# Designs tried in a protein design chat: miniprotein binders against q56419. Part 170

Target 1, 326 residues: q56419
Amino acid sequence: MEGRTLEEVQEEVFKRHGVLVPKKELEDLAKALEEAGLLLTEKVEARLKEEEEKLKRERPMRLAGLSYPEGEREARAFLEAFRASYPGEGEEARVLLMPHLEPSRVPEVYGAALAALEKTPPPERIYLVGVAHRPLKEKAAALPVPFQTPFGPALPDLPALQALDALLPFELFNTPLAFREEHSLELPLFFLKGRFPEARVLPLLVARRSPELGEALKVVLRDFPGLLVLAVDLSHVGPRFGDTPLTRTLAEEARRRDLGFLERLAEGEPEAALAFLGANPTRIDGVEVVASLLPLLRERKGKVLAHRLDLEAPTLSAVGAGTLVL
Short names: E, the ipSAE of ESMFold2; O, the ipSAE of OpenDDE; V2, 0.75 times the mean of E and O plus 0.25 times the DockQ between their complexes.

## First folded at step 12 (miniprotein)

Design nq14 (at its last look DockQ between E and O 0.01; V2 from the best seeds 0.00; counts 0 for: pae O 5.5 > 1.5, pTM O .742 < .8, placed apart)
Fold by OpenDDE base, look of step 13:
Structure nq14 (fold): chain B 326 residues (1-326), chain A 80 residues (1-80)
Amino acid sequence: as target 1 above (326 residues)
Amino acid sequence: SPVDEAIEAYYKLAKELARISELARRLGDEELFRRAWEEAIKAYDRARELPPEEAEELLRAAEEIIELAERILEEIERRG
């Protein structure tokens, strides 16, 4: 509801679901959210300002104890269990596409990513490109601070981040609050930091396709070589995403879209991958990231290591996840 | 006792808020995730340190928020 009127929310629900929620119920919900501290009150705004100031120094763990263990020992056991969930061997990655979905939903897909990382020489730096699930002021953003993990802080590569900023037509260091909770960075970073404890990180978010980002990164990668990681999910289908409950037909279409996308990426044809999706009717999450990174994905051949369409039974919805090496 | 009832209500509230937070995260509503999680922590903390003199008032407040949280969960589940 942030930034939208109750009328706009009502209209959106009507457009998406064909249900007109009475304005009074929306008002009651809004009041309820305020009473529960779930709406922006003056106090919440003051707190957000404080959190923004803290984000100038570090990004704390948000999902420790929820999505992964907080303790280092337990976190290492977690990594080993996820790696064990994938029975195959990995390949060396120069580019890694991996999920950012809740790890417990797609353990073998994360396991495949870990398998690839086992075959990858330790990089000096990791370009971690996630999906902005919150609005950004610009098409893309970076947060040039340490990200906390159970394995210690993931330290930023400030020289490489500065080089990237200098090549972009917009301020790269924008919207720090978008990073505070962004799981598209935090979840992949757990696995990456666990495998490469000494690697510096460039935590990047993409909200909208930025061809400029791909071109700038191409130049930066020449002077600052590293592993490129696309932290993206695939299809989002079912009632949560505006579809009917998951059916065999809908699941088959989601898988077809996911695999067709990944296979074209594996052939070094990212433009063909985007074209294959068209209007993206199954809502592949990583489209804007891939569209931004075209110069880095062209002519790179690789392999799809894993794919899963995971059912969320309570909502009869499903999310696709995949691991691709290039 | 009113204290015991209030404690149980706040634990229930904390659990529901934690569920809301996780659903919000899955929806990409990270702000709602944060807020719900923070309120869940507050609810747990309140349950651990509930003054007897405030128990009845806090119980009523917790029950109202629980009902609200349940509605929010239903709404989040519907929105995807």
Scores: ipSAE 0.024, ipTM 0.321, lowest interface PAE 5.5, mean pLDDT 85
Fold by ESMFold2-Fast, scan of step 12:
Structure nq14 (fold): chain B 326 residues (1-326), chain A 80 residues (1-80)
Amino acid sequence: as target 1 above (326 residues)
Amino acid sequence: SPVDEAIEAYYKLAKELARISELARRLGDEELFRRAWEEAIKAYDRARELPPEEAEELLRAAEEIIELAERILEEIERRG
């Protein structure tokens, strides 16, 4: 016997929400998801291999026309509007922490990142570290191929990526498919490429704590100096994330927690920042990134340029975002 | 019009979340549910820019479906 029938599900949804979902629509969804390659079958595995091979040939933008404009002129104006949303001056960044959530939600925070980039000398390369939203075969991964943006292709720094791969106890280029739909890299990359069009990129994803990644990056950065960017969001609170509906009090607590984390990083004390979160637990996807990069964050003092807790009123939920320069 | 497109997206969100929550329950596929959930929430985010006068009933339906989907995702996570 299998689990619940489509009829039982239809009845449960109706009883709970007054919405009668036709049985055929549930069947159509199951078929569409199978055809989309989201179910694990031998045929789906074959499709995944084909999509993996396409990533070697094609590097299309995924969020162009949705989160940012497709055309270069429109993209430039968009970037300038975000910079204008932040009234302050930036500071030179050797390490930049910026968000990866939808930019229109926190324009001042992305504007602060742009202000910091404006004060930063153009780097030869950017180490862009995001968060894996799909399983990786290893603790971290990279993809050594050009990524399309409205400002032209972001070229990989192949020598630096190869040097990093050689120092790691696992294959760095282990999960190409994880990079096909990864907003934690695509959204920051749009802003970074707009500001530093000549910089090469090391696109890195972290799924689990990898101290070996941080140690290897410390070595590679000596031979291949560049800008380190941590693309991480902060607090995730409310029903959208399986939590209690947000109140003003809970929102204030989330804001204080985000700022406490960022301020400890700004003092060059990343272990203290992690300990602070351990004592005050929250869903911050950046924890695994910070824990992996400890050797690169210690003793680097800096400044929090911006912080916002974006309230999603219809779901009584919120996501924190910040810009930190080290 | 953009308003019509957003209303349609919001309506589709409510339907998709109800369907996805059941598919996730049947398949035990937490990752499939999370990905589909994120796509549905993006459609909701676009729709919520509608004037309240035209969107109130859709917003209420989406909020209820979101709560249901979150409960089902929590249940899957507890089993996992």
Scores: ipSAE 0.000, ipTM 0.137, lowest interface PAE 18.0, mean pLDDT 75
Fold by ESMFold2, look of step 13:
Structure nq14 (fold): chain B 326 residues (1-326), chain A 80 residues (1-80)
Amino acid sequence: as target 1 above (326 residues)
Amino acid sequence: SPVDEAIEAYYKLAKELARISELARRLGDEELFRRAWEEAIKAYDRARELPPEEAEELLRAAEEIIELAERILEEIERRG
């Protein structure tokens, strides 16, 4: 009934069906519809509270059987197939940038990450920093619970998470529901847990750049050394993202932006990498994570192992993914 | 335990000092921003290396400093 008076509705019903409905009946109907809407809202809110409480205990797999196999044996074979998709050798990583894009779309990019992990001594813990796709109450958040994987639960590093929270000007454990469907943690975690089954995890999300997060992590990493993983995608171009249809020129620009960004990061120049992107016209989603983690990226040199700008044929759009070792 | 209580107190103190630091940054007070952050790290370091034999003394000290930090936060927010 939006934008129409009850009188206008009454007149339309009469015109269309030849029935004049008294004002009282229309008012009763409108009130009943409002009450039903309120009851539905209350029911949805109650269910969300229940899911939030469950997330305070564990984070279940959401993409098993969709993005990776549900069973452990099949999951291990899947992991090895991805490694085989990248024929090169990796480098030891103290910091690893890897994608969170659907793995089957960029198999060699995930394979390059696995190659890097082969050269990396098993860390005591992994700082896994993804991109929040749902709003957070603060600039960043963590969820201090086991994350289920086909390889067993990835256990949280509770002492390190508590230490991190103590150095932040906001409550770190602030938005459990944002983790419910967050693939930017789940997809990289599958690969990380498969290679480092004993490592604990700090599952972190960034919504908006948080310089204080990077400064706090610099202190925490001193006392709780581990592998830092930036789980980010690169350019997003094409109609799905608000552009004209993908052209060769737009794809070339996206590739140039992706590689220029990664290369500057590989030179230990994260501020220059951000400046290179300017207004970020190809929508690299790694920007907020990099901007948060500047103290951990400065002067750390490394190597770009892989990059792909992957075409989404149905939407005439593309997404970039890369693997960088620092 | 008394040690656990003191550790938690110094973590709380670190967080209050981090809040003061961030508020100072937003107000453009660079000296307070830097100084509060340095003190936050010191409180954090104390929690990481808390001597058990001094836990009661350190807890009492932390509680007093926390009260001061809260007063400072209120004053900074009042100024703008």
Scores: ipSAE 0.686, ipTM 0.909, lowest interface PAE 1.4, mean pLDDT 90
ESMFold2 (binder alone), alone request of step 12: mean pLDDT 85; pTM 0.824
ESMFold2 (binder alone), look of step 13: mean pLDDT 85; pTM 0.821

Design nq15
Fold by ESMFold2-Fast, scan of step 12:
Formats: sequence, C-alpha cells, structure tokens
Structure nq15 (fold): chain B 326 residues (1-326), chain A 80 residues (1-80)
Amino acid sequence: as target 1 above (326 residues)
Amino acid sequence: SPVDEAIEAYYKLAKELARISELARRLGDEELFRRAWEEAIKAYDRARELGPDEAREVLELAEELIEAAERLLERIERRG
C-alpha cells in the first residue's frame, strides 16, 4: 500500500461513517504488506530466478523439521508411528486418495493410507496428483526433477512425463516455481517414498479442471502402468476459510458431505460425487482434481478406509481428510 | 450480531496475514513471517475483547484493510 491509499481509506471511513480510523493501526499493517511487496518487486525477482534455476536440477525439502523429521532414522520412526495409529488392515490400491493436510493433525488418516500401501504391490511409478496452491500458467503442470525426501530423492519418470507432455494441448512443464513450496505434493510424497523407495514419480499439480489431463493420463497409464495418487483434502469450513464459526451441527454436516463424496467415488461414480457437492454448498479442494481425472475414476469400486474432520479450535474452523482406495 | 461480525472480520484479517506470513516464508524472510503471524494473533485476541458498541467500528476497519490486503496478495500471487 501507498501512504496516499492509507489516507484515502481513513477519509472514506470518516466520510461514510463519521469515524476516523487510527492512523497507526493502518500504518502497522501497511508496513508489513509493503515489506512483503517490496521484497517481491525488487529482491524476490532475483531470488525467484535463482530458485527457478535450482528447480531445473532438483526440488529441495521445505517442510523437513516442521511437518516431518529431516533425518532418515527419525523419519522412518515417524512413518511407523503413523501406520500404528490406524488399527485396521489396508486394501490393495490401484488408485489411492489421501490427504495433504499437516500429518500430525490426522495421523489415523495417513495411517490408513500407509496400510493400503502395505497391501499394494510396489509400483514402478507413482502418478502423484496434488492441488496447486499458487497460480499455474496452464490448468495443470509437472516438474521433471528429483524431489528430495528424508528417504533419498524421489526420481522423476522422464519417459512417462514426456509421453504425457506429448499428448497435452499445453506445455506440461510450464510453472516450475509453483513446485518450490507445494505441500500437496511434498507431504504425501514423504509417505509414498518411505513405502516405495524404488518407485519413480510423476509430480502433477492441478489448478483448474483439465479433462484433457485425465484423457492423456488414461493413455499414458496403459503404456506406463503405475499407482495413481490423488493428494486432496476435503471440507474446509469456518472463519479461516471465509465461513461462519464452526458449530457441532456444521461439523456434522461437513462430515456427512465428505463421506457422501468419498462413498460415491468408492462406487465408481465420480460424476455423482461432483454433483453431490454441487447440490450441497461446501468447499472441497479435491474437486478440480477429481473433475480432471474422471476417465481414471469411472467404474472403479473401492472402499473408504478412514475419515476425520480436524478441528482448529482457535479459529473455530475445520479441514476434512480421508483415505479412499479404488 | 455486530460482535459476531467483527470476530468474523478479524478471522478473515488473520487469514490474510497468515497468507502474507506464508508468502514471506517462501521468499526466505523469516522476520516478515514472524511479524505477520504476530499481527494475526493480535487481531484474533483483539476480536475476543470487543464489546458490542466497538464491534461496528472495528468491523469497518477490518473490511477496508482486508480489501487492501487482498488486492496486494492477488498481485503478489499472480507474479508467481
């Protein structure tokens, strides 16, 4: 913000409501916003170019020491603790839906995913489809470089990625920087690499519905078979997401929406799952991923292994997470 | 109620400040991350202390600041 903008905000509030907003309160916020903005307009452009150049070679860990342990031994123990949090047996997965929410918030949900991976034959490659939390130049993107994990680098499946790129009407490798800070890939990849250390990965992000991605993936999977993983969270409810404060009734409603969505996917009816959400006013970040991958989800029956609505008491908000095998 | 509206507006402000914290962290600026997070916590705590008569005034301020923050964040996010 500019100083003129702050003065205009004060004057507009005073003119409309007869209240003079304290200048110091506006200045404190504006200073923080200006510092972030100045970093982008001057220094960050150079830094982003350096980061983009590094991303041509590898994708470093960003959440090590925060969401999971950096050391391999500690990471292994962490993984086993999550598996132990789920008391059930898994089922073999051809398609796995798992969360990308902070793992410590929903350990039994990640434990269910690990149980499914234990019952799944080691795939040669994993198609890991996450949700873009930053704008992409196209509706979807991939980054064809090794992704660092505590278990060693997850290597890209270059032949499969090139086959996919050739079938798409847009450049697949279009936004490298979107992958620098992307927990929807990094967090599930930690678990996947821990269980399938030899599997290569196709790290894919979806920002908007891309039916052409689903059609292309169906073709590529025929020649390059592998495990399809949808790394998506479910309901986002409460003030942190622009909604009203969470009540017991709204939480129960969110749980029913999440389970109704997952159950329809488990019946091999992804269009019905999307229609169910469209009829019920809710926000699930996996919608664009599911809508893009329809050809891969139709007529595949499976099972919901786990679901939890994780409550964030300070903000009276919640995020849903689930594990589904198809 | 006006108090509930003010609390919701402060949660939205806290969310935008949290997004700024995340952007600063991604840009490698831990000081901006910590400062923005501290401001988000202060906004949340202040919302809890509001009385009905003060809620309207604070809601108006929060709405203006949220709009300004959203415009700046949209620009930053579009840049990459």
Scores: ipSAE 0.000, ipTM 0.204, lowest interface PAE 11.7, mean pLDDT 78
ESMFold2 (binder alone), alone request of step 12: mean pLDDT 74; pTM 0.663

Design nq16
Fold by ESMFold2-Fast, scan of step 12:
Structure nq16 (fold): chain B 326 residues (1-326), chain A 100 residues (1-100)
Amino acid sequence: as target 1 above (326 residues)
Amino acid sequence: SPVDEAIEAYYKLAKELARISELARRLGDEELFRRAWEAAIKAYDEARELPPEIAEEVLRIAEELIRLAERILEELERRGDPEAARELLEEARRRLEEAE
């Protein structure tokens, strides 16, 4: 509420630490912070407007050279190594749930997704549904531009995107900047484009549950059939996520919740999957996507191909990942 | 490159601003804490999204703020409890880590 003067700050430092900081130093620092903040805001805002304008034409790679190789040859070898990390065979997918966390952390899980894609006939289009990690102006958004990958650009399915937009009670193309840095789309897209180079894409982000999105997608999928991909991570536990340090008990709870969620989805019971999580105490980020897509998930039986709770030793935290075919 | 230098300077600035925000919090200046903390997050985001065309200008600003921050912390170390400064540094690092 009530602010403090720099003179009061100076006096408090003296009282607590026996140090007298010159008032001019504190005044100069506060003024420099304000002036720098204003100047940086102006330049950043100008740059963000320029980036937003560029996003009307294409979405560049952001994680090339970091999460996957930049070159096509190296990217192909990388993708094949992930497939080799999964010892099993996949099953044909009409709906695929796969992770979006750093692939090197859960190679067998991405390998399971690749195995499923290997058994799946090449789709004309992929409905790629990720989780918004930045605010959206509406509950969901799409970006109708080519997404760059090491395997060439993933082209948008403009007719299908326009058909979807027409059925929604809000503007679908509402937040281009949210797509500038969005790993929940970029990382799955790397694998999907590598396996289905000719498929067009509908890149969709969900920020909050949108039942109207699921209803609209059910109609659009009838007229524009394709592969539905839910790019979601599972439990997020530990200090990195505002939780206590990971214990054996917490890790087992996270695994139990992840698997219970996935198994109920595999039975074609997405409402039961959501109810099983209750308050979602291990923070499964797929909840809002599943809740939005209920009409597309009901009565579709399938199989959990892989699950892993990946442990981050440095942060005493963990993230769950899974592959589910419906 | 000048861009790499500017990015590193912005990460250093973010760290120093986080240290200042914790210092302000410990001194009971809620408003200075809030401004410094918001500036630290902004500097951290700037480092991630810095356009090459403004690199020289942002480097100059970052260097000015780093010098001021270092002067304040050096004064505390010279005249008082260096463990208090160390504690503020560790708290600032934890907050930057949590912001990610």
Scores: ipSAE 0.000, ipTM 0.116, lowest interface PAE 24.2, mean pLDDT 81
ESMFold2 (binder alone), alone request of step 12: mean pLDDT 75; pTM 0.713

Design nq2
Fold by ESMFold2-Fast, scan of step 12:
Order: sequence, then C-alpha cells, then structure tokens
Structure nq2 (fold): chain B 326 residues (1-326), chain A 81 residues (1-81)
Amino acid sequence: as target 1 above (326 residues)
Amino acid sequence: SPVDEAIEAYYKLAKELARISELARRLGDEELFRRAWEEAIKAYDRARELGDPEAAEEVLRLAEELIEAAERLLEEIERRG
C-alpha cells in the first residue's frame, strides 16, 4: 500500500469490485503488513525516493482509465457529457468552487462548473487549490512540474510559483510525494485542462489553515492574475466517516450546512460561512481551504449553481458536492 | 544575468521578512506583523520592478535599506521573545 490512505484503498476496492471493505478490515490488514515488516521496509523507502525523483520531472495520471478515459477523444466526449448533464447556463467566474469527488457520482455539479468555465474568459493561469489527503511537512504545498492529462500536460506557472514561494514563511515545494496520488487536484484538473488547454497551473494543497497562504496569494494575484479554483467537497456523513448511518434527518442537516456555507460565501462573507459551520460536525473539507483564502474571498459576491448530497448506499454514507461562482 | 541575481536576492529578502512577520504573529504582536509584512511586500515589489532597465539601478540601491529594516524587525522580535 504505497502511501495510500485507508479511505483511498476503500474507494479503489469499491471501484474495482463493487464491494466496500469496512475500514476496520483495512486497518487490520495494514497492521498485519506492518507487523510483517512490509510497510516500512528499506525497499519501500527506496521506491519512495525513486518516486520523489520522478516527481521532479512530471506528475503522471493516476486515475486515467478509472475516473476518466485515457484517450484524448474519449476524454473529450466524457467531458462534454458532463456539460450536457447540467441544463442551465453558467456565470463568469473570478473564483470557482467545484468538487473533487468521483465525477460520475455528481455529474450535474461538474456540468455546472463546466458551464461557468464556458462563460469565463480563458485565464493565463489557474490557481488550483485542493485538500491534502496525505500529511504535508507544512500547512500547504505545491508541486512545480507538468501534470499529465488526456488533453496534454498542464504546465506549471513557474514565475508565479516562485513569486508565491518568496512571500511564504515556509518552503512551498515541501512534500512532493503528497502529490503522487491526489484526486483533489487530478479530478478538477481534468475538467479545467479540457476547457482551458493553454492555461498554466499552480497546483496547491492545503492541509491546515494557512492565513499566510491567502495573504501571499492576494499579492501574487495582483501581478499574476488568473482563475482561483477551490477544489473541495462539502459534508461527509455516515459510518465511512465515523458517523451514524445516514437518516433523512442527518441528510437534511448535511444539505442545510452545505447550502448555508455556500450561500454565505456567495454573499462575500467567508468568515460568516465558517462561523455558520461552528465545529464542522458534518465534516465539510473546504473549511481549511476557505479559512486559508479569506483575503481572496471577502467582498466577492456570486451564485451557487449546483448542489447535491450523493448517497453511497453500501455504507449508508453521503458526500456533499457543489459549484459556486464568485 | 545581474538583474536575475538581483531579483532572486529581493525574493530571498521578501521570504525572510515573511518569516519575521510570522514570528510576530505567533507572539501576538499585530503591529510588528503589519510592519514586517509591509516590508516583505516592498521587497517583493522591487523584485517585480527589476524587469524595467530604467528602474533597476534605483531598486538595487534600495536593497540596503530593506536589509536594515529586516535586521531591525528581527532585533525587536528577539528583544520581546
């Protein structure tokens, strides 16, 4: 299990075999592998160093053939099918909030994001901010290499990344291995590259609240203007996430919290959005990203284009997804 | 080029000033944070201005003033910690 989280292993098994393996069984397996000395052997360390070295050159596709088609023509048809799933027109985005959940589970939400991108002038660069699913050495990180997609490589904006690094109190390029398998960047990037093939990217991960990141980004965006994309999922409810089995009441609470969060962001009130969630009892993963980007979200009014709470029936769990333009 | 070296030097100075501002934030010193962050933005702006040949000579001369400001801000943090 080369650095994969238990949740990612559950998703992979479910995708391949249509069976959700309980987290406890995966934890027991990981413990058995640790006890056998397999998870942290010298060979694993050598492979991780080799993978880190490869990541200095490029970030390869990991989800091609699984979450999206590998071939360019098939990928284009796939993307256009998502656009067709949303019957509305988009709105121009200066800031776009979109999900990173498996696209096939919420096609109309990704369709709404595509509709917004159609109304948005092609940006020179995209600031793509995802959520770290692996530990980072710092509160945030970036990887300054081409990210492969079926539409060709998404090239890094090296001058803008260097400018951002210069305004941060930590090394921005601090955890390359966290990017090896990171769906919060790969899945939104598929759609963004399909719509803006010439745009360069700043692939950013947030693990914990970093006010210094938002402060630095406000300065960098002045000199390197571009589209800001928050690639975040909303509520995570049910046993898969350490909660009770999904009921109508819990689903209603999750929808209320998702929409209340998004509507306050749409009013240009990100602090009010965070305060509305309080202790974040339904586990909206966008909280740390929004808290880091406050200076970029204040006073920006916009519109919620789509929202869905997607049911994962085998686990009686659900994940919220939404599209917001600011 | 000498201009690229100067840009890199100003970016390094901006980073040190950003580190000073973060130390001030951890100490709860909002005024010192603001002063250090303003100096970080100044160093960053000088790096951005260095693409203009007519501005480069003046910008390079100002590097000593920004270094002195950084040293004074760090000394204030050390005195308070």
Scores: ipSAE 0.532, ipTM 0.774, lowest interface PAE 2.0, mean pLDDT 87
ESMFold2 (binder alone), alone request of step 12: mean pLDDT 68; pTM 0.552

Design nq3 (at its last look DockQ between E and O 0.01; V2 from the best seeds 0.00; counts 0 for: pae O 2.2 > 1.5, pTM O .505 < .8, other shape alone 4.013 > 2.5, placed apart)
Fold by ESMFold2, look of step 13:
Structure nq3 (fold): chain B 326 residues (1-326), chain A 80 residues (1-80)
Amino acid sequence: as target 1 above (326 residues)
Amino acid sequence: SPVDEAIEAYYKLAKELARISELARRLGDEELFRRAWEEAIKAYDRARELPPEEAEEYLRLAEELIEKAERLLEELERRG
C-alpha cells in the first residue's frame, strides 16, 4: 500500500462506487500486493547477487557506444581527436590529475591529459584513484579484476593490490557493486589504457577521506612504482547541485576556486589547497581524494595544463574539470 | 608452499598491526599509534624479503606475533 491504510482505501472506494467493498476481498487484495512486493524484492536481490559475482571476475564496459566508441579502430581515432583538441605540449607526470566528466564536454582537458601521457615513460602500473558515486562499506575500495576497454582488458596488479590491502586497517576489497557503474574509473581508464596498453592497473575508489590510504600507498609505491592518477572533477555549481541558477558571478567564483585549488597543488602544497577551499562552497569533487593522498602530493611541484568550467544549459549548472601534472 | 604460507602470515600480521594503529589513533594513544604503524611496515617488509630457506621459522614466529597482536586488539576494543 502507498502509505494508505485499509480503512482509507475502503472509504475511497465507497465514495467512488457508492458501496463498500467487502472487507475480505479488500484484505485479500492487500495481502496479494504485499506478497508481490516481497517477490519483487527477492528478484532484485537475486539479480544484484548475480551482478556482484560477475564483478568478482571482470568489470565490463558500460559506456562503450555512449561516451566512447566500442571498436578499437574508432577508439584510437577518438583518442587522436581529443589530443588534437589541446594544441599545447604536455610535461612528464609522476602524478596526473584528470577529470572523469563526460569526455565530449571537456575535450581539451582530456587532450591535455593525453599530452602529458605523451611525455610520460610507460609505467609498469597505474594507480587509478576515482571518486565513489555509490556507497562503499569502507572509506575506500578496490576491485582486483580486469576492466574491459576497447583496447583490451586492463589487467589488475594483484601483487600491488594485495600489498596495499595488507597495510590498511580495513578490507580493501569490500564493495564490488560500487564499481558496476563507476564512470570515474571507466572514463579515465579509456584514455590511460589507450596510451599505456601494457600497464597494469590498481582501480581504487575513495568515498570518504582516508589518511591511512595515503600512508599505505606511500609504502606500496616505494616497492611498486607507477603512475598515480587522481580521476576527479572540480566545482559543481548551479541548481542541479542545490544552488540558485548559475550566474556570471557564481561561474567566476567557481573558476577562481578551481584554479586556486589546482595552483596550490601544483606548488606542492596540498594542505594549502584544501584550506583555500574551506567549506568547499562550490563542491569541488577532488577534495576527499586529495585529503586521502596528502603524503603523495606534498612537495611535488608541477603545472596546470588545462581547465574548463563546462556549462549545462538544460540544468543551468556547471562542472569544472582540469588537468594537472606533478 | 612454506614460503607462500609465511608471506601470507606476515601480510596478515601487517594488517593486524595497521588495525592496532588505527584503533590507537581513535583512542588518542599517540605513542601506540606511531609504534604500531612502524611495526606494520616491518611486518610488510619481512613479507617482501622473506628468505625461502628460513620460511618455516618465519611462519612460526609470525603465528606467535599474530596471536599477540590479536590479544592487543581485543584489549583496545574493550577500551572503546
Scores: ipSAE 0.629, ipTM 0.902, lowest interface PAE 1.7, mean pLDDT 90
Fold by ESMFold2-Fast, scan of step 12:
Structure nq3 (fold): chain B 326 residues (1-326), chain A 80 residues (1-80)
Amino acid sequence: as target 1 above (326 residues)
Amino acid sequence: SPVDEAIEAYYKLAKELARISELARRLGDEELFRRAWEEAIKAYDRARELPPEEAEEYLRLAEELIEKAERLLEELERRG
């Protein structure tokens, strides 16, 4: 499959070249590339095959003992501490937008999500849509295996996943290794499984805008009703993300863009939310997910429960996080 | 994280290999272009599918290969 990023690499390379080189130098390059290819292939292929085979059976925890406790009792206490960080009662959710940022950075935002889940009837299944932090072979992907959590395995909804796959113009189960380390699914799943231990899950990743995913999900949700969760972070600003150091002005712009985006979604106007951001200058990572799920977000009115721009002083950077119920 | 550093290094390796492939094509060496392009694709795919338990080993390997590719590009540039 041709990746768009490979085309970008090809295009960058095109701009830079015009040299004449002796035949021997080209032969030396060819030999070096053969050696490099052998080393790269030999070192990674066997291990990648082993990891991929393991992922056909289950997805193990990666952040247990780091971002959340490994033991069930400790994990339960941890989850309740986050709920206690939010003083409100929440609202029932048909659609929940929550962050995937390190939870300890924004405890009241995760607490707001937990408050919403408390008021939500236990769903039979959860459509958990995260953001791919590694490239996918297609615009979106899913992994149809149990995901381990401290509260037991989150089981896949195989009939719903197969129904979704059948409606898409690409193979849904296309990049298993992208799921081996993916905090945009693992961190929200910790909270969701703790609150709804019996719910099955559809773990979905979006890399690029896929309107066909949203259309297919609309059909599948009618036959397989469940809770839709968009696990996305908001603005990413500062040097860690390619900006100048965080200023009061840049922080204010990030907050304004985050809240403007969320409020338009709360009004049931996802196209207006996307248009409000324009070129997305503060890098809200939810834009590709929202753009993919338009049919599921239109005319659903709701409420922004929490928002925080988390300041990372050592890097003079910040990441926005919010909780929205629809 | 070591995984993120390894992935970034493999993307950089893929870009350098793609540069070598384009130089080969402009010089009319279709075989060298094909080999360099195949290696660029492999490096890019490995960045997508990197195993975390081996991240530090893969980072070291990627950094060595990047250094090798950069040395070859510098030599080529000096002669052209």
Scores: ipSAE 0.000, ipTM 0.273, lowest interface PAE 13.2, mean pLDDT 81
Fold by OpenDDE base, look of step 13:
Structure nq3 (fold): chain B 326 residues (1-326), chain A 80 residues (1-80)
Amino acid sequence: as target 1 above (326 residues)
Amino acid sequence: SPVDEAIEAYYKLAKELARISELARRLGDEELFRRAWEEAIKAYDRARELPPEEAEEYLRLAEELIEKAERLLEELERRG
């Protein structure tokens, strides 16, 4: 805080991140940091650098033992249970849209994704495109390191990642800290790695629509073919998201938007899908991802395998999830 | 500069704290936030008891706090 007031810090955080930190909490934090000598010590710098350097080597599991089992045996049983929760058969996917919501909330939707993967020849590589729930320095980012899973590390496809970086007007390898806890990659990756243990992965995050990403990926996919996975959720409605408690009317509107979005994607009309949402009043999560990948979604016909609007009873809120194959 | 990096770490922590606070508010889970914050305070209190020369230990405590905050944030974010 050299030379900055707490108010200036609060304002800066608000401007940069849209989050207001309570002044009292900032005061307590500032005092604690000052008393700990964190603001004055060179050693603090060295360690922060070391932690950032660790993230350059691997991305550890963050949700093992919470969202999914840590042990491989238990993890395999978990996969089978999720697959069993979906009574249908899958279809071969060239593009898979699947959720990144807490798996226990929408088991059959993940089950539908697993069903699709059963019908999909093992890809050499998986382009896994998640949603950045943290700010990125650029519109999109990649982390070119192994991601740990109960099934072993998901290894990056470095040649394909480098080819993608070379085609983008911005540095792809930005904001490594944004990947550290990003569940939009970790949760889908569990299922993907469990089914395709030998596939390389391109872990990608989208914070803002990047048409350049879709165009670049379209070129890269020619030389580096693979499965494209969109790890996105759908509507977010209720008090947690600024709405009234879930009502039949609100739920019907959320479902209408979710299904209308997915159906237009299934018809190969991604622009129509985006246009259908308009201002996105039900807050479909995957909009920026879809908007970035338009060149890859156009004219592809597919099928909606599953959809659920899951109620979180304690908050009377709901989140939509879907599985689509193209 | 060392000071700039410490400031950056502070901003990161402040940012994550703000996000947790907002998510906790949205969830009506003020207790989760309170617990996380209390752990943070305890970590800093422990750090205060250390000699200034042991800056590495202070940093470890700060990092641990950041990691805990980030995990809590992730837990809240996973719920949609």
Scores: ipSAE 0.088, ipTM 0.487, lowest interface PAE 2.2, mean pLDDT 83
ESMFold2 (binder alone), alone request of step 12: mean pLDDT 86; pTM 0.855
ESMFold2 (binder alone), look of step 13: mean pLDDT 86; pTM 0.857

